VH-VL binders against q9gzu0. Designs and how they scored, part 2

Target 1, 229 residues: q9gzu0
Amino acid sequence: MGDPNSRKKQALNRLRAQLRKKKESLADQFDFKMYIAFVFKEKKKKSALFEVSEVIPVMTNNYEENILKGVRDSSYSLESSLELLQKDVVQLHAPRYQSMRRDVIGCTQEMDFILWPRNDIEKIVCLLFSRWKESDEPFRPVQAKFEFHHGDYEKQFLHVLSRKDKTGIVVNNPNQSVFLFIDRQHLQTPKNKATIFKLCSICLYLPQEQLTHWAVGTIEDHLRPYMPE
Short names: E, the ipSAE of ESMFold2; O, the ipSAE of OpenDDE; V2, 0.75 times the mean of E and O plus 0.25 times the DockQ between their complexes.

## First folded at step 1 (VH-VL)

Design a3 (framework fv_alextatug; at its last look DockQ between E and O 0.03; V2 from the best seeds 0.00; counts 0 for: pae E 18.5 > 2, off the site)
Fold by OpenDDE, look of step 2:
Structure a3 (fold): chain C 229 residues (1-229), chain A 123 residues (1-123), chain B 110 residues (1-110)
Amino acid sequence: as target 1 above (229 residues)
Amino acid sequence: EVQLVESGGALVKPGGSLRLSCAASGFTFSNAWMSWVRQAPGKGLEWVGRIKSKTYGGTTDYAAPVKGRFTISRDDSKSTLYLQMNSLKTEDTAVYYCTTEYRGYDYYGMDVWGKGTTVTVSS
Amino acid sequence: QSVLTQPPSASGTPGQRVTISCSGSSSNIGRNYVSWYQQLPGTAPKLLIYSNNQRPSGVPDRFSGSKSGTSASLAISGLRSEDEADYYCAAWDDSLSGRVFGGGTKLTVL
């Protein structure tokens, strides 16, 4: 009958298949927590840490038309999209966040972090935690690395700068696990004209089979490196 | 600075084995899809294979000439890419390059290259 | 032998415009992005063009790429002596499940 791990995997696959028939994803069976850390190049500077107000899981297969619409609208490439659509991946949307700063209480807002131009950010880190729905168990860290290095999104920004036709753009990290929805704005000051890229929302892509891959530790353990003093 | 440094190139006999390494720095290696490309002396570029990121299952693809003989792997904790070469043939003689395969917004290409390491297969 | 076909050689005088062609098929160039690489003598290849017609940072606008159907082209305007190099086109091939290169074009600046 196979080893216990194989049996678990098979059971999970059966569940996924059943859910797919219902146009549901395995992700729909989980509660999620997500945190976003902006890690600065200066080592002595604490990260800007945000808690996502709501994580919205979306099964890619159910939204194929929307994804393709994005391609038609030139938000992202067809080649990339086709590859993603062929995968059993769940999208985890993070539209709103709040600061984890102790001195800033009750500040919940739409994602509006300025990413460019600036050179003080090393990377964006997203921490994802989950638990089974209706479980009294604590949230566990999902064993997936969601990082977007500054160099990786900057070069995409620079590429987009040459395009004047769109205000909204989507950039992704090299492995296409983190998608940043960006609003391009032109600012006019008395002295200068500047273009800025403002982060509007984040979407994580996670293979559904990884939803049950948990790391050890608590939320606090994993946030500690990014926690403000 | 983004950098790839290949190592492990050597002279080996036909039928022998060799393992190449590629040390990566200056970027989040674990997020990167990586490829090997080789170039025989005085010849053109030939794609050897690639490995996807762990998020995408870490699956590999190989060129037909090396399929079954070569294995690409990665250690994300060490930011290192590997190419295990078995049953080496004289036609495997080449400079071997490791490359990143960037898949950004409307951006597809091998954007970072190492300086290469030389593998010579000769009797 | 190469899946993508390039002319083996090209030449031009300083200041001229030269074009290097790359011919493929529906399974590669027809469906996938084309990239171009420059290899100076004795050096590793460098990404010159990605996504058919985009230039990485640091690549001068003298270099341009285009794609039509199953063919791609690299154009170099205002040819300079430092442009003397080998140029390779590349694309993913769906039928082979692998990346394919052209045979390379040796560009000589006369």
Scores: ipSAE 0.048, ipTM 0.673, lowest interface PAE 4.3, mean pLDDT 84
Fold by ESMFold2-Fast, scan of step 1:
Structure a3 (fold): chain C 229 residues (1-229), chain A 123 residues (1-123), chain B 110 residues (1-110)
Amino acid sequence: as target 1 above (229 residues)
Amino acid sequence: EVQLVESGGALVKPGGSLRLSCAASGFTFSNAWMSWVRQAPGKGLEWVGRIKSKTYGGTTDYAAPVKGRFTISRDDSKSTLYLQMNSLKTEDTAVYYCTTEYRGYDYYGMDVWGKGTTVTVSS
Amino acid sequence: QSVLTQPPSASGTPGQRVTISCSGSSSNIGRNYVSWYQQLPGTAPKLLIYSNNQRPSGVPDRFSGSKSGTSASLAISGLRSEDEADYYCAAWDDSLSGRVFGGGTKLTVL
């Protein structure tokens, strides 16, 4: 315990326990899989990038603008976002992963992302939650890149558009590495609300300056969270 | 303007085969997810199956009673949906409707229906 | 037998409000959107409600939908003689990898 290296191992073990517990909870409490699409670009090399489509101009309404402002404010929590979702919030259009898989080099479409927690400040992480394949209503992304620095390469994310008179959320923040997109009806059930609040109670950190505390992977023994020194 | 027209319904003996067609007009067929729904005389609606657009993999789903016997396909160049029915049974006797499941933003649910084509399976 | 359960019949008088129920399970209504269809005698079905409670263009606001847990309801206010029809609910079923319909409700306007 008195050894700094032992403290780091203890912290890593606690994170692994939290990730396993969270994954088990999500596997049992949501009726959909978590999916995120991102592309890695080596600094000044474009061989691993796909061409992005122009963003369709969105006729913004007050609800969509309020959601985006709330997510961009570093003090804004998922609980605050859930409060806004209970007011008239516009619909979500999620990625078409089959098409993207063929067109994207160096992209992972199916992963779980958890941001490493910090002791000084705790923020909520936005995760992409989406139905895959058997969706009752298909989702369509408008492709756009968000460039951010993580070491010697840039990560790019796809963002989604929303439309009026449907259910869903829109989040878009250049400083966030993960986005939470979930159908509003799933947020309305007591079980799903409880699961989201459990996610919040884990108190994941979202850094404002640099993305140095990413933890990615599955809870399987062959993949461990990445924890930079 | 927006329209679906089914054809190919006929009287067929048990064990026989039949192919139905559905011609679409007035919307972008290639982007639409299409389905077949049937209705036996004096009975309720029964979903037969669907086919997704090619950008969503062009995959098919079928109701248990027709799985392995029926095949849904599409020809986007002709804006036409097909239902190939094999090993027909008397309980397949119904009016067969062609309908959309999704055809773009704000066009959700089975919002476009044809008038139906009648299939009778009897000896 | 249908996967979703509806009453086989419902009735009302002109001007009244009628509700038609639709009961399912966690694999269908509990997880997925509910849609409602009206079928007038001798015609193809018409979409009345999609995504639990949304009306397509051309459907009067007398028709409304709701969903709670594994059940859904269609409400028809200001009932009219032209509302005599069969009404069906539908939802995707994840366990069957297919769409399922209710057995239908014959609405009679007395």
Scores: ipSAE 0.000, ipTM 0.430, lowest interface PAE 15.7, mean pLDDT 60
Fold by ESMFold2, look of step 2:
Structure a3 (fold): chain C 229 residues (1-229), chain A 123 residues (1-123), chain B 110 residues (1-110)
Amino acid sequence: as target 1 above (229 residues)
Amino acid sequence: EVQLVESGGALVKPGGSLRLSCAASGFTFSNAWMSWVRQAPGKGLEWVGRIKSKTYGGTTDYAAPVKGRFTISRDDSKSTLYLQMNSLKTEDTAVYYCTTEYRGYDYYGMDVWGKGTTVTVSS
Amino acid sequence: QSVLTQPPSASGTPGQRVTISCSGSSSNIGRNYVSWYQQLPGTAPKLLIYSNNQRPSGVPDRFSGSKSGTSASLAISGLRSEDEADYYCAAWDDSLSGRVFGGGTKLTVL
């Protein structure tokens, strides 16, 4: 059992056992609200702000496969991927989100947002709020910051362009708290053929201990920087 | 109230060994990621290495100049961080700071630094 | 030479805005968040900025940070004599598997 492939298989089996132990989490005891802001570089342009329709704690067996897919696609470093599997963390999946603009007609359960090719976004900011399930208290902001700057995800998209894979891709911010699920599509324009990367969903990773650490203020207080004035 | 106190700095000859200690108080040490940062006289800051909390595996990372010579460890029951320094060289001469390490997504993490302990490696 | 490059010095007059640059590479600033530290004479460093542009509690809003590509910048507006200090940028470097600091910028308030 000293050869490298046998050691890797044993390590993988231990990691699989850890994933099964994590199927139950503190997150089941909370209600969540989550918002996504696409902050534009132009000073006067208002953020594109979205409310997540449903925040889903992820407790499925495909956790390991999603991490391995990220490593295979060069979205993660190997060290970071193994570190994620060993954390006592909660995954909060945001598969659907809707615009918060009141003048938007035809609100949908799901909206794909084009992230590339464009250069007008500075960063993606996720705002997470929680309360104890069955509580009548207002939601409070989880004391954590979830940001993914344009330069960080664009470099990963440029790497993907050199690959032949047609599958979706997962990219993460440097501190591995925000994961973007991306679809690669080809569009034909009147002038030429273009490749785009669309954001399909977002997953937030945080230690379970963060769920009981709240910042001061209301949802309105924390959304105000991203709201139209 | 909240503090880190380093000790064990000394004058040592090249090739020698030294163990630094860092006593923590006023915060939950077992939750913190801890690091060592050094500063040679009149020079800038240089990261030495870190150790994660046991929740995150308790693993260590080291800067290249010290890898294989230095070992970071922690004793959560005593709220103490250690730096074992072997095969010391004159370029290891510095003030050694014990500090908490920012984790990127957890800005609660206290930015705590000790006052440093002086290590001099001279023949 | 430091992995992250900063100008060795900077200066300004009281009330003015000064910026300090930090240049890195795709393996550090390009992939990872930047932090900034202030070191007053005779003291340990203090965190000023984390996650590129966020301030810890207690840091005045006249300190701000930004990042673009493989470069970062610290701005200090309303410069005061007590801002005279050394300033360091820092980031994780994926290729070195460790944190790296800039060489530091000595800020003089004229």
Scores: ipSAE 0.000, ipTM 0.421, lowest interface PAE 18.5, mean pLDDT 77
ESMFold2 (binder alone), look of step 2: mean pLDDT 93; pTM 0.950

Design a4 (framework fv_alextatug)
Fold by ESMFold2-Fast, scan of step 1:
Structure a4 (fold): chain C 229 residues (1-229), chain A 124 residues (1-124), chain B 110 residues (1-110)
Amino acid sequence: as target 1 above (229 residues)
Amino acid sequence: EVQLVESGGALVKPGGSLRLSCAASGFTFSNAWMSWVRQAPGKGLEWVGRIKSKTDGGTTDYAAPVKGRFTISRDDSKSTLYLQMNSLKTEDTAVYYCARYSYDRKGYYYMDVWGKGTTVTVSS
Amino acid sequence: QSVLTQPPSASGTPGQRVTISCSGSSSNIGNNYVSWYQQLPGTAPKLLIYDNNKRPSGVPDRFSGSKSGTSASLAISGLRSEDEADYYCAAWDSSLSGYVFGGGTKLTVL
């Protein structure tokens, strides 16, 4: 006896309890990656809504300060940020769905972090940064091209970008760039500006502990579709 | 108790018009994407179209055979979905079901709740 | 004519395993999630499988789905007389900007 749905609900509740306990005692960066990988494995569909297929490096005067100021200004809403990304060349390849491979074991290196906006966020701003050609020069903003194979993928992506609550985008790409959703109010603190800039420019330069606190704070939203009512 | 109840099915002559209704209860109708699906006697299921929630734009999509003749609309204050059918043809004869799309983080890809259907017969 | 191709019929005896195939193209099954619906005689369709291989609450684990390339399959193990029904696969079709169903398979339990 016993309902399969009831057993699955108990397993998911235990996963949430384990993630909550880990958040309370963040001591080991390696353990954090295992929790993120565990969440991803529980989902059982190892695929992003889209992938970056083409990134064109662009040089801009005072790009760091100008971008952070623009995000804070009333002239730079989520719509304005999307317009900035679309200004010259924007391309992001939607992944083709494939049947699950039996031999695929989740690799933490392929999906280190999932960033989801909290329900208290007033505005979401999407930023994409990369190091051009792995040089020692300051990091540069990049242009990404958006190419959607399915009408639903395009509509869902635009819906996510326009929504202020509880939806994020996972981008897994070799350029180590991440879409970062930012509440405009948080950018007014110098500490937040420094943290955000490091995350946007290249994830490996950000102390893992800072990413851990941010990612863990919103991971509950990622599990919600798998929690029974 | 989540429930969908269709009504309005009738016998209509070719070229005529008919309006179907679907009354929803037991869930927050205003947040749901809704669909119409039909089934001709002894035949398979055929998708008619869908309407998104107002929050998601309230836009509609239609299958090619009904595009330009059928209109899907909703009244969230009454928790009711509508299908306005114009220029009816004999091939529109079918049982018409309303169905609710379920949302998961990937989007709206499946219908989890269905009504019992209402019969439309287009005949001379 | 249906956009997705299913065999018109399938049969098995109690306790056996039966599989129902569903063939499409890159614009539907190849690039979108597959769902399966069960229609018992004289009733409305019921969701049986979603997201290629997931079961809703209340659907027993003897029902399973799979997808490979442009084709999908529904497997029913431990076949029972109450499984006698019509089964439909379905998916979004990006070229048509619409949801499409297979022609349906009438499963007979011998």
Scores: ipSAE 0.000, ipTM 0.410, lowest interface PAE 20.9, mean pLDDT 60

Design a5 (framework fv_alextatug)
Fold by ESMFold2-Fast, scan of step 1:
Structure a5 (fold): chain C 229 residues (1-229), chain A 125 residues (1-125), chain B 110 residues (1-110)
Amino acid sequence: as target 1 above (229 residues)
Amino acid sequence: EVQLVESGGALVKPGGSLRLSCAASGFTFSYAWMSWVRQAPGKGLEWVGRIKSKTDGGTTDYAAPVKGRFTISRDDSKSTLYLQMNSLKTEDTAVYYCTTPYYDFWSGYRYMDVWGKGTTVTVSS
Amino acid sequence: QSVLTQPPSASGTPGQRVTISCSGSSSNIGSNTVSWYQQLPGTAPKLLIYSNNQRPSGVPDRFSGSKSGTSASLAISGLRSEDEADYYCAAWDDSLKGYVFGGGTKLTVL
């Protein structure tokens, strides 16, 4: 209670208690689809390859154990990637994903990427898309880096959320007690004052009292204190 | 492969009207933002305007010299972009190019990557 | 009148490094990315640089871009005779709600 280690331990204990309650309520399925977009730059080309995988919640009233169903390997325009985040995507099995990782993985000084294999989780790069309503740079990918610890928490703790409303725009729901949606303010903005819309969000299973800590820092910095030990 | 083919250029008197077409192939036209750029003889490039995809609202933006006189439209079923030019002036004499940006997912920015060969519009008395 | 300012001409000898400047304001270069286009005589423009400093596939690494404040620069190293062309910078302008081009620079290889 009175020192940083005590507060961190209390926060983790509250998170664990929340997850136990959620496990006991199998009828509470999330009414949304989650997508993780992997972007990597091919060494022989100056273009990027875009792969999409659907993330399925583990704790549903119709139990499903596969978080990552598969991936499509393709080069897409921004508009095509927006459709993939808003609509159904045909998924490929994990062995093809493993093969693709060997052929096309790369990194740059301005953005690193780590691919997530089905049978192990080291680090993933989630590309979140945002839209600038008032400028000709209306879409900007948002890089969200977060590290997963292997175990139960990985399936319930950090997710990329994409939910379609009637306009096709992903909407934050800050009042949802079990989840925290990362606000658009964590997106990098140009010096102009363009209006920002986001196409997906990161969803965290956090106790309500911890939401106040999300007002400062980057997405990566905000996720780090709340990751399972 | 991606290609753009402009057509419709002609000799027109001041005050006249003309419609240009741009036929697109090799990419998903319905998702692309499309632009018109012109170049007067011996002069530099000048952006005319653009139209967003229907998914992004289908809105148009125009350069000041053509606003109120020119209209950009698209027919996604035909993969065709149009430029309707009204109240033509001698200053509108130029080669007109259509162009489409490619989106670089890594950098997050759009740029004018693909250009057609252009179609010539001459406005003279 | 062009909104972005470029020198009307530039020149160099084979093997030399030449730079072409592009000056704007806070509403265009100061707030948005810069792209560069090469136009060989009698041809349509070709993209050389996007997002201030990125090269598309097929553009040699001797072409590079930079941006500082409200100005941008295109650098051509190891100048070759086939680089003789017109070069244009471009950026979105927030106040005009449109792309703006520089007036163009005619590069002569001596």
Scores: ipSAE 0.000, ipTM 0.416, lowest interface PAE 15.1, mean pLDDT 58

Design a6 (framework fv_alextatug)
Fold by ESMFold2-Fast, scan of step 1:
Structure a6 (fold): chain C 229 residues (1-229), chain A 122 residues (1-122), chain B 110 residues (1-110)
Amino acid sequence: as target 1 above (229 residues)
Amino acid sequence: EVQLVESGGALVKPGGSLRLSCAASGFTFSNAWMSWVRQAPGKGLEWVGRIRSKTDGGTTDYAAPVKGRFTISRDDSKSTLYLQMNSLKTEDTAVYYCTTSGYWRDYYMDVWGKGTTVTVSS
Amino acid sequence: QSVLTQPPSASGTPGQRVTISCSGSSSNIGSNYVSWYQQLPGTAPKLLIYYNNQRPSGVPDRFSGSKSGTSASLAISGLRSEDEADYYCASWDDSLSGYVFGGGTKLTVL
C-alpha cells in the first residue's frame, strides 16, 4: 500500500470524470466498453513497442470499481486479470447503456484514447474506450499523434493504430494490438492537440508473454498492403 | 475500393418470384450490416429491409409492404447479400439497391450499389 | 406517400445559399438521427450527411445538416450547377420499426 501521490490521484480523478462524461454520450442499445487499468512498461527510449506489465484497477468510490473489487486485492497474473476484467465488463454494458438517450452526437462513432504517464516507475496508464463487439469497420491503419511527457523523454508523440481494413482483413486475432509508437522525429510537431482514436478491444486480451516476444514485423506484415514503399 | 454490385433484376409476372444478389468487395463483408432500398420509376426511395452480421445475431427486419413476402439472407463465404422476392405485385416494380448500413437504431446507408431493375407486369 | 415531408422542389442561382427542409414526428426525427442523400440524374444515391450534421470523407463543407425538434434541414452554400440533383432525408422510425425516407426534393440550379 503505497502513499498516494496527490498529483497522480488528481489525474486519475480527472480520467474518471472523463469516463463518466463519455457514458452520458453513448447511444442507446449500442455496445461499448470502457477500460482503465492497463500499464505499459517502456522497453527502450527509441522503441516503438511497449510491454504490458500489469493491470491497474480503477481507484475509489465509482460504479466501475465494484467490478474490479475481486482483482484489486489479489496477486496479479495478466492473463487471469484480463479474463476477470473481460467477464465483468460484459455485465456492465447492456443494462447501463440501453436506457441512455441518443441526443448527443460524436461518442457513438468516436473513441477516446488517453495516455497518462507514471513518473515514479516509468510506466504509463491507458484509458481506453472501445466498442464491446468487434468493430464493424475493417482494419485500416490510421496514424494519430498525441503529445506526452514520459520519463527521460523531453517530449514525445504517441502513435496509435486504428481499425479500417481496405482489403477485407478481419482484425480479430491475438496479434492485433494497440501499439504506442514513440517517434522522436515528431518532437517539432505542433502540441496541445488531442486526437480521438478508434480502438480495437481485442488488443486487451493478449497475454503478457505474447507481447514480450512480439516482433514489430508482425504488425508490419499486417499493414504491408497499405504502406508506401 | 469498396464496391457493391447488384444482379438478378428481370421482368416477372404478378405472383411470380425472383432472387436478387449483391456481390460485395473491398471491405470485410462478414462484419457489415446490410440493407436493401428500392426506388419505383420516377418516385422516391423506399427502405425494404436489413440483415445484421452473424456476430450481432444475423436477424432481419422488413418494411411493412414486403413483410411475409421478401426474405433477406447473406453468404459470408461468398461476400454476397440476397433478396428473395415472392408473391410479386406491380407495386414492387423498382430499381433495387443494396447498401451497407449502421448498427441498431444508429442507421444510415454508407455505400450503395448501382442497382438492378425489377419490373412486375402482366 | 413518404413518412417524412420535404418540399418537392427547390431552386437557386450559382453562389446562393439554399436550404431544404424535412419534417417528421417524435417517432422518427424527434427521437433518432437524420441522414441526407444526394442522387444525381441517372445515378445511385450517395451519402451526403449522417448523424444529423456529420459529413463523410469527400463531401465539401458547403453542405451542412441540422436538426431541431421533429424537423431537419440541409443547407448548401455557394451553390454550383453540379449540385443539381434530388435530395432525400431519412431517419429510423420507432413506430414502424424501420427506416423511412422523405419524398425527395429536386434542386434546380438556375
Scores: ipSAE 0.000, ipTM 0.405, lowest interface PAE 20.4, mean pLDDT 58

Design a7 (framework fv_alextatug)
Fold by ESMFold2-Fast, scan of step 1:
Structure a7 (fold): chain C 229 residues (1-229), chain A 123 residues (1-123), chain B 110 residues (1-110)
Amino acid sequence: as target 1 above (229 residues)
Amino acid sequence: EVQLVESGGALVKPGGSLRLSCAASGFTFSKAWMSWVRQAPGKGLEWVGRIKSKTDGGTTDYAAPVKGRFTISRDDSKSTLYLQMNSLKTEDTAVYYCTTDLGRYYSYGMDVWGKGTTVTVSS
Amino acid sequence: QSVLTQPPSASGTPGQRVTISCSGSSSNIGYNYVSWYQQLPGTAPKLLIYSNNQRPSGVPDRFSGSKSGTSASLAISGLRSEDEADYYCATWDDSLSGPVFGGGTKLTVL
């Protein structure tokens, strides 16, 4: 009998390939970078900063260019596969450093992530997060909720970390907290088109044991001003 | 305890050169992104340029009025930031401040400021 | 002219609330964070507000920031004589690929 877990893994890999194809066809309209920062109170738990290079913008204004809808509507089998993978909690594995597979989060050891997507947008974001990468860019920490709102970019920055605020956030559940941030340093807002962000919230669980092995070279130093001592 | 101290300001003739220094203390300088901001007498603030940490590539960016004439560098072993100013113009007359945004991008805010050093370009 | 527009002056009496505006465009304030700086006479600028509305340690809560569309505002409640200073807004400008400052507002406490 076949292994159901292996079948789910294969389906996930197929869906990621399809999403990458869609993302590349939208490259000209893709000008946002996202990072995920995990911040820990204890020195034994290292902060980790990972680039999420895949964000799906949504365009409106009679243009009806809903890229996320387009991705979902392009294939019933893609939708069915996403639903199947989310029948249970989706578990994503970081490959060992020497692995030839690099379509999952970059790290120096195996690491498990459990994602609980609640809707199709979160399903797509979870699949894109399987391609997390370590980044050399400075950290711009925001506890993120991306609002799907034309002309209101301010709401995507609703939860800005400060040194004081960060202590409370870390105390309240470091193992399930994820901070998304948008790096505008090397990006330009499209001048001839409207871009809006999709409201997205992800529940991410990392076992405490795995967190002690997360390290991000010297990028960790960009998180130091936001870490409690 | 976190401090920046600028030095090197002087009176120079148009076309001349001058090097400013900014000594940092109380924080891990090698990890910080550093900027220069200037203020002409009685005028507002004007960004000059910045340098990233070496781990972020150590790259520099400059405002259009100084691009090609000014060079920003850093010496992490001395916790010191430099601004080399060449082909000075009377319009470069200003108080020059060094700043840091300590783990923040520019639009977050320039967190720490020195007291400034005065550069006067006049014949 | 400055890329970000501030009124050149503002005034109030002790205890009053004063608001200083900062107007830009979609390439700067419209998408990027806004910071505010206080410059007391003869001193270096001091970071007063960062990330649109956050206060550094040591800045009183009577100072607050806000942003709407392509404009930002600094509000000072319970105005005091020691608030007399120049105030500058700043943000990243995507068209210039660098930070830009407003022209500054001289606040006079009457």
Scores: ipSAE 0.000, ipTM 0.413, lowest interface PAE 18.7, mean pLDDT 58

